# VH-VL binders against Coenzyme F420 hydrogenase subunit gamma (frhG), part 21

Target 1, 258 residues: Coenzyme F420 hydrogenase subunit gamma (frhG), of Methanosarcina barkeri (p80491)
Amino acid sequence: TNKIKIGHVHMSGCTGCLVSLADNNLGLIKILDDYADLVYCLTLADVRHIPEMDVALVEGSVCLQDHESVEDIKETRKKSKIVVALGSCACYGNITRFSRGGQHNQPQHESYLPIGDLIDVDVYIPGCPPSPELIRNVAVMAYLLLEGNEEQKELAGKYLKPLMDLAKRGTSGCFCDLMYDVINQGLCMGCGTCAASCPVHAITLEFGKPQGERDLCIKCGSCYGACPRSFFNLDVIPEFENINEIIANALKEGESDD
Short names: E, the ipSAE of ESMFold2; O, the ipSAE of OpenDDE; V2, 0.75 times the mean of E and O plus 0.25 times the DockQ between their complexes.

## First folded at step 7 (VH-VL; framework fv_iscalimab)

Design q2 (from k50 with light chain N33Y L55E; at its last look DockQ between E and O 0.62; V2 from the best seeds 0.00; counts 0 for: grease 19.2 > 18.9)
Fold by OpenDDE, look of step 7:
Structure q2 (fold): chain C 258 residues (1-258), chain A 120 residues (1-120), chain B 112 residues (1-112)
Amino acid sequence: as target 1 above (258 residues)
Amino acid sequence: QVQLVESGGGVVQPGRSLRLSCAASGFTFSTYGMHWVRQAPGKGLEWVAVISYDGSNKYHADSVKGRFTISRDNSKITLYLQMNSLRTEDTAVYYCAKRGYSYEPWFDYWGQGTLVTVSS
Amino acid sequence: DIVMTQSPLSLTVTPGEPASISCRSSQSLLYSYGYNYLDWYLQKPGQSPQVLISEGSNRASGVPDRFSGSGSGTDFTLKISRVEAEDVGVYYCMQALETPRTFGPGTKVDIR
């Protein structure tokens, strides 16, 4: 069995996204056993050389005054087939856009940018942090896209397409993303998850629909990442059962070719 | 249907405090962020402050930061502006304003305003 | 803060004639999905401001079709095709892209 090579690249952030990935517990073990090798992760091993990767999960924003970080992110793009912005910091800058002196209040570190401002990004996983399930699913789908049969590749492509489109949209997220991709598409269930996920309480519900405050929105994209319908557009909805089935089958107990 | 009624304005000396109120009706007050905007006599409009629907988040203009505090009581359907350390340049008509529905940023309704005069 | 400017600052128009007001922002107000976060307000004498145009070109409910907004990025224009007596007042543009919100200085429109 061919395993894909996944690396976790930490830029400037709290590592909360990695923790979220780790929260998959047995799911993570399954991924590492059958689908992926974690070939780079500074949190686990102090290895400075960035290896060739199939998928790079990049966490955090980039400090422009940290030359090493700038070089690392560029190297990551060169060494990776697929670059994933993991979390709202990597996707949109998140709180790093509003921190004086950065997250660590270093006066010399003045500017933090989402990684998309410096390199081409293939997939966004917004959230602060993203749900363990979403991260896991993206990993599985990435594997299927690269190593699956034709049917699996097609399905994986459909699943990842909305997240790829999100990456193409740019490095600015807002509540308006939910409006256009979910609410205006008739996909909103009125569950309130988006409101609960908002770190600045800029979202509430009225008559079962989310209401947003532009003046309070910090454009972090957490609401989009938290929404259970955010990446299930009208094209993906018909494949919902198939997607769930393929993910379940991938994660169930089975034979290992190792 | 929507009504915003400001009150609490008056004449005060510099350094004194004043509390403005805005009574709201005709909409679900507790689901909307609310704003204060002021207008000095014969001058233009100046944004003052915004507060989240539950009062947990606030922003104030730099010109009033540290002196003014926006707040609200959703049970009373009322918006407030506590003004401390008043200055002559704070003299203005103060309006409460409501944003549009959903994510609409424009102010679709304004109160009639209440005049605050700061003079020695 | 985003700085808003308007021109002219005052305008006297004969009833039935057109009027045009310019608004400029110190940075682009164009955001995602093609929206410009620029609003126009009218404050009639002795009254509170009222919204005329939202997001650059959207006429507010109840606003006559003689009012129109145009522009994108940093340059915007409010036009009145035929000025009426009831159109007298001060017109303000406002950016809603960033907090704090900022207004133009206003344009006083009067009739001859």
Scores: ipSAE 0.658, ipTM 0.852, lowest interface PAE 0.8, mean pLDDT 91
Fold by ESMFold2, look of step 7:
Parts: C-alpha cells; structure tokens; sequence
Structure q2 (fold): chain C 258 residues (1-258), chain A 120 residues (1-120), chain B 112 residues (1-112)
C-alpha cells in the first residue's frame, strides 16, 4: 500500500529509454503492482499537468528554444523529491550534441542541453538506452530508500551512490571517469565492453586493459554506462549476494514470458 | 626505446601538396592514438591533429581543417599527414607525438621533426 | 579554445641560482578527481620537446629533482631550484583538458 509515485517526463528524446524500462515485461508489472504508481507519462497518457512525484524519470535533452519544455523541466524539479536523468541524452546530451555544425566527430551544442545544465539532478542512469535490468534495479532501490527499513535504506543508498556521484560530476561523462572509478581501483576484468560501446573509437584494449584518447572523446558517458563494474559501489561489493537476494525477492514474478 | 621518425618535409610552393610520414617503433602502435604538432620558425608549438588507434576517427585543428588529413597504416606502423592547399603560414617543423599510457594525456615521446617550408 | 600565457617570456639566470616560470590558463584546468590537466615541456636547443612535469606536479621519469611543479586551477608554476647549464632551452606549458590542446608562448631560459 506504500507505493511511491513515479513519473516519466519526456524531453527531446526518442522514447528508447522508456522502451527499455518496458522490456522488463513481468518485472515492470511487479513493480507497478507492489512498489510504484505511474502518475505521469505523456507518451502513454494525455495528462497535461505535472503532478507531485517521488521520482521523476526524465528522458531526453532540453531544447532551449522550446519555452514550454524549459518550464516543464523546472516544474519537474519543483514537484519531485528525486529527479533521475534517464539515458545519455538526459545525462550528457548524447546524440543531440551532434545536431550542430563543426567537425564530424566533435559535436557542438547550441539549442539542446542535458537536463543537469538547467536543474539539479539527483541520479544519473546513463546509456542509450540503459539496460532494462539497471532501470529495474534503480527503481527497486529507490523504493527501498524511501520506504524500506533501516538496513534496506542503507543498502539502497550504497547502491545508488555511484549514480548520484555521476550527477554531481556534471553533464560531461568522459573515459577518464571509467579510469578513475574502475581501472585505477583494480575492478577491470578486461571484457572490452567499454571499447565496443565507444561511438568515436576513442578506446581500445592493450594487454587486457583499456586505454583511451581523451581528445576524441565526445563526453557521452557510454563506456561508463556499459561497463559491468562501473556501478559497483565499493561499499556494496561485499554485500553483492544480499543485493541479489533483495532484487530477486522483489521480482519473484519479474521473469520475461518471452 | 620508443622511436618516432618523421620524413617527407621539404620546400614547396603555396597551393601545392605534401605528405609527411612518421615511422614508429618500440611500442604497440595499433593501440595508440597518434598526434601531429608543429612549430613555426621563431614561434611556439601548435597542436595539429589526432587520429584514433584504428584510424576511424580524426580531429584537426581549425587552422588546418579541410586542408590537412591525418591517417595511419597499422600494417606499416606508420602515421601520415596529407597537407593540401599549403599556405606560407604552414611553414613549420612537424612532429609526431605519442600520448602516454592509458589516459595519460601528455606527449611522452616526440619525433625529431621534419621541416616544411612553403614559399614561392 | 583555452588560452595559455607564460611569464616571463625570457629569463637569464646565473648558474646555481633558482628560476621560476609561471603559466596561466583562461579556464580552470582542474578536473573532478583533483587532477590538473597541465603539463610542462622543455625544448633544448636543436631538440624536440620533452615532458618534465605532468598533471601540474608529477615529475616525469628521468627528470632531476631540481624541477618541481605547483599550482592548481588557472595558475601554475615551474621551479628550478638550482639552474644548470643543461637546463637551457624553451619551457612550454600545455593544457590537456580540452581539444584543441594549447601551449603557452614559451619561456626562454638562458645562463649568464
């Protein structure tokens, strides 16, 4: 009965992040049954005022020339306890940085900004799109942070901290963030996912470790979001089995039927 | 033990083309992005261009954009700079430079340079 | 583009005396992790540049202890505690925070 109010706020985006959320199938149904009420989603409903929300999932970058969008993002911040930048467009601008003139691989910005340039953002979920599992896990942890017992709130806070720290770093996500948080911490397993996800080929592997060309980086955060070790909080790594149990218990009926 | 050797410099007239080469050794060339930096006589250093490890992505300084093209051939372990529509202000010693390991942005190794003189 | 300036542009030093070179950037070079994207290079007469100091203060391999770097944000200093004959050349600072990378105008250091 103690469900949190979640909304999806769509700015200048392709709705792919919302589709990724929906790809949880039965897991999404479980979340909406037990943990959250979806109180705002213009893509799915014609509700035209932004309600009070516990968690706002904001997809897309903001067009500065669209005065209503600029006011809507400000109202979203005002009406929401927690604002989440969902996807790389909201976090860093992503593909909307390419909509300007200049050299092919150096996007310029003029009209479109990541939401963090306009409002304070609490949590980043980077990716284009973020995985369905990451979105699901953040939703469960957000519920536990707001409605859980003391132990659950502490665990949820530890799980969310890396994503909150991304929001504090600003609206540019570079390869060096992966270096500082993963490689330099000895957490890299040499899988190469960061190199494969880089749209500008700024990253390669040498002797099982990434190396990167910062001058070619477009600051999209894709490598950080794709790395399986980037969202590990050092405070929660020892508790990994307990985290898996909590998510599994919350999503007993969260299996895809496809 | 890392060595970078530039070649292909010379005297050319304005509007002509020239191709510089940089032969590399002593490191795994195919895993590093590579850079060109130039120094006009009596002036300081100016960064020119960078190319990704596989050659798929490039960035050029505005002063040379549209005229110069950085490229590489990993099978020959060689970096190139194709210089078209040369101007007198392109007169400089051209260095190839290697970035440090991992995310280290400084240029840890430079070649000895090759002089390009553009005059009529 | 980030504009880099250096002071002085020329410096003549008696051997064994200290020298100090300042470098200023038009924007802060400090990144979130406490790293300054500022490097120092020495170009000796007739040679290519060589790195002396990385990230504001880290001495490169093989660089004598008499070289030190300090500063943060927009203001950086290279100090030579006792100048020797082999230290003659032009000293450049370079920012590596943003592309294009930009260099200071250089400081020519010479011995009396």
Amino acid sequence: as target 1 above (258 residues)
Amino acid sequence: QVQLVESGGGVVQPGRSLRLSCAASGFTFSTYGMHWVRQAPGKGLEWVAVISYDGSNKYHADSVKGRFTISRDNSKITLYLQMNSLRTEDTAVYYCAKRGYSYEPWFDYWGQGTLVTVSS
Amino acid sequence: DIVMTQSPLSLTVTPGEPASISCRSSQSLLYSYGYNYLDWYLQKPGQSPQVLISEGSNRASGVPDRFSGSGSGTDFTLKISRVEAEDVGVYYCMQALETPRTFGPGTKVDIR
Scores: ipSAE 0.573, ipTM 0.836, lowest interface PAE 1.8, mean pLDDT 83
ESMFold2 (binder alone), look of step 7: mean pLDDT 93; pTM 0.950

Design q3 (from k50 with heavy chain S56R, light chain A96S; at its last look DockQ between E and O 0.59; V2 from the best seeds 0.00; counts 0 for: pae E 3.5 > 2)
Fold by ESMFold2, look of step 7:
Structure q3 (fold): chain C 258 residues (1-258), chain A 120 residues (1-120), chain B 112 residues (1-112)
Amino acid sequence: as target 1 above (258 residues)
Amino acid sequence: QVQLVESGGGVVQPGRSLRLSCAASGFTFSTYGMHWVRQAPGKGLEWVAVISYDGRNKYHADSVKGRFTISRDNSKITLYLQMNSLRTEDTAVYYCAKRGYSYEPWFDYWGQGTLVTVSS
Amino acid sequence: DIVMTQSPLSLTVTPGEPASISCRSSQSLLYSNGYNYLDWYLQKPGQSPQVLISLGSNRASGVPDRFSGSGSGTDFTLKISRVEAEDVGVYYCMQSLETPRTFGPGTKVDIR
């Protein structure tokens, strides 16, 4: 009654987002001991059994020509309370939007879409991969949202709101999002990660300032997800600077009020 | 001061080829995508092509795809448009254009244009 | 492709009087980041185009404050509060939301 069902659903991705989740080390073990059951992972051996889940962490984009994947993503939405697009591939398509027909190992797979083009998605966790801490925090906040008391649910809702707002914005992620969310806000530190991640060479830096060519952008979200400052609203960030302590206090409060 | 100077225009018969150049100065050419825009005499503006800062990615309007190729040489600070299989409807003044600084999508500087006339 | 239309196609204005030019797009130019990807250009006789207004309403550097842009989504307006002789030329709107970029047909502004 104190555990939620979490699954990892793998679409067209590299498994790096799952590895990032695993890099929480003992923190992940504690979550699985106390707060969550991992009811679905490593789907290759049982492609027709997607269980009921409270939270589905979906990694990767969906190939439209792969009917099994299209059916699996639809079944995932149907069997899940909360669907999370885990990583930039699931959120925006990332480099999979660059795919051309005629690739050697899957020559019939010509269209890859972020999962939000096919199903409603509740939460985005962008990044390639997202940080282990962000994935852990979302998992804990999902637990509090589903099983917590009124105060815990309010905390979870406030933390998740920027990520839910990203999901409501849609499945396109481009340099123009960085212009609006980061550069125009004065948050750019000139690190060059956005330019290095762009598969179509639409972004460079000049004197520490990003230069972007919207006309060449394929809306893959690689740059947005790679930017360390892209995913939180400035109004919320100071409230959560002590997130580890906030989580620990919230979990202790929940344990004591049974 | 930003300056764009087109050259290479002239009169040519249908089916022939022509290569336009755009010499750039006053900005860091190698960090900007560059565009070609054309205007038929007495008519409106038509976007033609764009090229990435390093020349590795290009996009052409459907009206010229397969016939025109945008290119650049960053060491010579020059943008090019190779126009093959020219048609009478390609007759226009051809402008090179620079997008705005940093992340601005509009064309903040245009060249003075070079006239291409395709007639039999 | 996004189709751009302008109204009127030609306008004759008495110097000192206001002028208004409309631009309409076949689909919304408002992107999810909150920006309207619509720009205005003036092409004076014998010259290349020059930007007047960017992103729907932002006046370009060196453009007099008698020029203003407004609108959102599919409907945009360029206003000149007091037309001067130097404002003669053809005004174009351009969308930069989708590739290929597309221009309106132009509005020729003359003075009497």
Scores: ipSAE 0.389, ipTM 0.749, lowest interface PAE 3.5, mean pLDDT 83
Fold by OpenDDE, look of step 7:
Structure q3 (fold): chain C 258 residues (1-258), chain A 120 residues (1-120), chain B 112 residues (1-112)
Amino acid sequence: as target 1 above (258 residues)
Amino acid sequence: QVQLVESGGGVVQPGRSLRLSCAASGFTFSTYGMHWVRQAPGKGLEWVAVISYDGRNKYHADSVKGRFTISRDNSKITLYLQMNSLRTEDTAVYYCAKRGYSYEPWFDYWGQGTLVTVSS
Amino acid sequence: DIVMTQSPLSLTVTPGEPASISCRSSQSLLYSNGYNYLDWYLQKPGQSPQVLISLGSNRASGVPDRFSGSGSGTDFTLKISRVEAEDVGVYYCMQSLETPRTFGPGTKVDIR
């Protein structure tokens, strides 16, 4: 089995995203056994040198006054085939944009930016934190995109496309992204997950449709990441069964090659 | 069909308090964030505050922050503005405003306004 | 805060003639979704403001087609093709991209 190299790069944040990834339990074990080697993760190992990676999962925003962090994020881009902004801090800055003196109240650290303002990002995974399932699925799909057969690569591309599109839109997210990609496309099922996920009560439902307050939105993208239809778009609908089957098969207990 | 009716305005001395009300009708009040906008006599419009549909989140303009408090009672279908430590520069007509449907940020309906005069 | 400006601040127009009002923002109001978060309001004498144009170019319900909005980014224009007596009042642009919302200073339109 040709395993891909995945690294977790922590910038400025709470590491909640990594915890969410870890919450995959047996799923995480399966990924590490069959699909990926974790080659970099400061939380788990004191490895100073950023290695070459197939996928970099970057958590947190970047403090501009921390020169080492700025260099690390640039190095990450150079050393990685695919860069994933993991979590709303990395994607959009999130709470780090509103923290006086920075997230850790360091007076010398005044400015935090999402990583997309400093480097090119391939995939956004918004959320605070993103769901374990979403992170897991993205990891599997990234593997299939890189190492799968032609059919698998195609399906993986379709699955990841919404997250790639988010990365292309820039470092500002809002409820309007969900409006554009889901609600206005007739994909909304009125489940209320988006409203429930909003940390600032900027979203509610009226007659089964989400209602949003732009003035209260903190541009965290949690609603998009939490929406079950964000990944169930018009391109994915025809392939929904195939995608589900591929994911299920990937996560099945493989025959232990003794 | 949509109506917003402000009340509670009047003449007050500096340092005093006043509470404005906005009675809403013709729409599902409890699913809309609401705004206050004010206009000094002969001057332009100034945004004052916004409150979430459930009243749990609020933002105030810097000019009124710490002195004014927006609130609401959905059971009474009423928006409020508590104004404390009033200043002469707070003299204005105060409007309550409703945003558009869904995620529409523009104000599609305004009240008639209520005049607040702060003078010694 | 985003600073809004308007020009001219006052305009006297003969009925039937066209009018044009400019609005500028200190930063771009264009969002990644392709919309400009700029609105135009008219406040007639003795009345509350009413929306004319939303998102830069969308005419509000009930607004005559003689009103049009154009522009993108930081420069916007409201045009009245044929000014009527009922169009007298103060016109305001407002940005809705960021909180706090901010208004232009207003343009007073009067009939000659």
Scores: ipSAE 0.725, ipTM 0.888, lowest interface PAE 0.6, mean pLDDT 91
ESMFold2 (binder alone), look of step 7: mean pLDDT 94; pTM 0.960

Design q5 (from n5 with light chain N33R L55Y; at its last look DockQ between E and O 0.65; V2 from the best seeds 0.00; counts 0 for: pae E 2.3 > 2)
Fold by ESMFold2, look of step 7:
Structure q5 (fold): chain C 258 residues (1-258), chain A 120 residues (1-120), chain B 112 residues (1-112)
Amino acid sequence: as target 1 above (258 residues)
Amino acid sequence: QVQLVESGGGVVQPGRSLRLSCAASGFTFSTYGMHWVRQAPGKGLEWVAVISYDGSNKYHADSVKGRFTISRDNSKITLYLQMNSLRTEDTAVYYCAKRGYSWEPWFDYWGQGTLVTVSS
Amino acid sequence: DIVMTQSPLSLTVTPGEPASISCRSSQSLLYSRGYNYLDWYLQKPGQSPQVLISYGSNRASGVPDRFSGSGSGTDFTLKISRVEAEDVGVYYCMQALETPRTFGPGTKVDIR
């Protein structure tokens, strides 16, 4: 089977999303042995220019005052078939939303944007960090989408669609997105993760249900990315409840076709 | 059963201060952000300020920023508006308002209002 | 800030006849999942405002079904199918999409 070219592009991030990818351990080794070449990663590979890539995993938001970062994110779009916003900083800005504009608690505040404000993004993987399993699943589905047979491409398309729909919806993530996708759908478990993640104290719980104040929200996406139910709905969840089996079978089938 | 009762209004001279109170009942006050909205006599409504459920975060309209401070005391179930450096254009009925459940943006309950008159 | 306008600013209606009030915003109030962040309030003489319509079209609890809201994006309409004496007051639209929240100038509705 042919390998895809995958890279990790690091913008203004903590490297935690790359660490989460690395926490796939043996799964990462299998991917790199059989399915993907890591052609760009400052931590893992000695490559200093942005090469042609099939899949770019972009971590972090873009600092507008760093001209090199702005040019690098544009070059990444140009050089890549699929651009993935890896983590809430790349998807929505996350905590960098607190540092924006009219919030003048220090005179010298750097401006940071989610990558989707500067380039077209194909897929979001939200979270801070996203789980190792979600990152693996997206990487495998990207492989199947690019190199798989017709059945594998259809499977990959179904899995990726909710994440592609997130990218299409925009770069702001507020509690109202969680309300529409989780609470109004009856999917909320009352775990409180959304309230605990809110940096501006816009969210609390009453009787196991979230309460939120939109006027104080900085639209950072922290609550949305932290919620375990936020980007899948009832129509899709049952189809992929056995995702590990689905991935194992799909990869085994692809190997047989070699 | 939800009730909001404003108090503390009166007649004051320009440049002076006044503190408004809003006593709440009939809902879990400590889980809701609270708002002030004002209405000059014979005029329309103007949003003034919001405070988070725990009082840790606040936002004020530009017309009052730096002069007014919203605050709350959850143990007394009371919302406050400290109004400093009052101007004649601050003359209005001041309402406290409660937003709807969850993230719902509308104001589902309002107090009766308290009149503040700023005149020399 | 989002500027809200209303027309007419004053309206006199014969009891039992319909009334229609328009509200326009300076930018779209439509959020990504099809919700319009536009509310309607009624302030009866001597009373505090009360919510009539949320999200452009949803009647608040206890609001008679003669009140209806319609519209999307930047243009919204409140209709009263048969105006009654208790409907007298000033009607305001309010956007709740962005901070600061902003109200329309109001439409005074009188009978006869």
Scores: ipSAE 0.512, ipTM 0.797, lowest interface PAE 2.3, mean pLDDT 84
Fold by OpenDDE, look of step 7:
Structure q5 (fold): chain C 258 residues (1-258), chain A 120 residues (1-120), chain B 112 residues (1-112)
Amino acid sequence: as target 1 above (258 residues)
Amino acid sequence: QVQLVESGGGVVQPGRSLRLSCAASGFTFSTYGMHWVRQAPGKGLEWVAVISYDGSNKYHADSVKGRFTISRDNSKITLYLQMNSLRTEDTAVYYCAKRGYSWEPWFDYWGQGTLVTVSS
Amino acid sequence: DIVMTQSPLSLTVTPGEPASISCRSSQSLLYSRGYNYLDWYLQKPGQSPQVLISYGSNRASGVPDRFSGSGSGTDFTLKISRVEAEDVGVYYCMQALETPRTFGPGTKVDIR
């Protein structure tokens, strides 16, 4: 089997998302050994030229006053089959929307946009940072979508569909999305993960259900990304066992593709 | 059953300070963000401030920023507005307001208001 | 800040006749999910404001069916099919899309 080419593209951000990916430990090693080649990652290698990629994991928002960044994100779209917005900054702008003077205190950098405002994005992975597990699963599913058999491709498509739909929804996150997609659908189990993930304490629990304050919400989408039921909706739930099995099997020790 | 009762209003001179209170009852106060809205005599409504359920996050209107501070004591089920450096334009009836359930953005309950008059 | 406007600023209506109030916002109040974050409030004489309509068109609990809200984006309308004496007061629209919350200037409704 062929390994897919994955690149990590860092725009304007803290690299926390990459750290989260790396936090997969042996899982990451397994992915790199059997499923993917990391062909671009400035944090790991000083390669300036953006290569052709099967999957681009894009972290951070884009500064409009940084011409190079704007060109890089466009180049990324041209050279990638699948573009993934990795993290809330890339998905929704997150705190970068409120960074007057730039994230790095550069007064000339005034405006930051989520990447979806500049290019077409295929998949959103919201979170600040996203869970290592979610990132890992998406990587595995992306591989299966591209290189798996017909059954695997179908299952991978089902798994990724909610995240693809999230990308189609726009570049603004909201607790209200969680309300509509999870709470109102009877999928909320009162775990409190959403509240814990909120960076501005706009969410709490009452009688086992999330309560949100819109006026304090910074529209980062972290709660949605952190929720175990956000993309695991009614369409995916029936495939729960199959999904778990395929992921588990993919991460097991087995035959090397070398 | 939900009740909001404002107090602490009165007549003060410019530059002075005043602290308003809003006593809440009939709901789980500690799980709701709370708001202040004011209305100058014969004028419209103006949003003033919001505070998170635990008091850890706050937002104030530009017109009062740096002078007013919203706070709360959940053990006393009370919302506060500390008003410093009062100006004549701060003269208004001050209402505490509660948002709706879950993610409902509208104010479903208002207090009766307390009048603050700033005059020389 | 989002600027809210209303028209007319005052309205005198004969009991039993319909009334219509317009509200406009400086930017769209439509969320990506299709919800308009626009509320209507009534403040009766000597009373606190009370919510009438939420999300542009949803009647609040206890609100008579003679009240209706319509519109989307930047233009909204509150209608009273048959004005009653108890409907006297000042009507405010409020956007709840962004902080700070902002109100329209209000429309005073009186009975002839």
Scores: ipSAE 0.716, ipTM 0.886, lowest interface PAE 0.7, mean pLDDT 91
ESMFold2 (binder alone), look of step 7: mean pLDDT 93; pTM 0.947

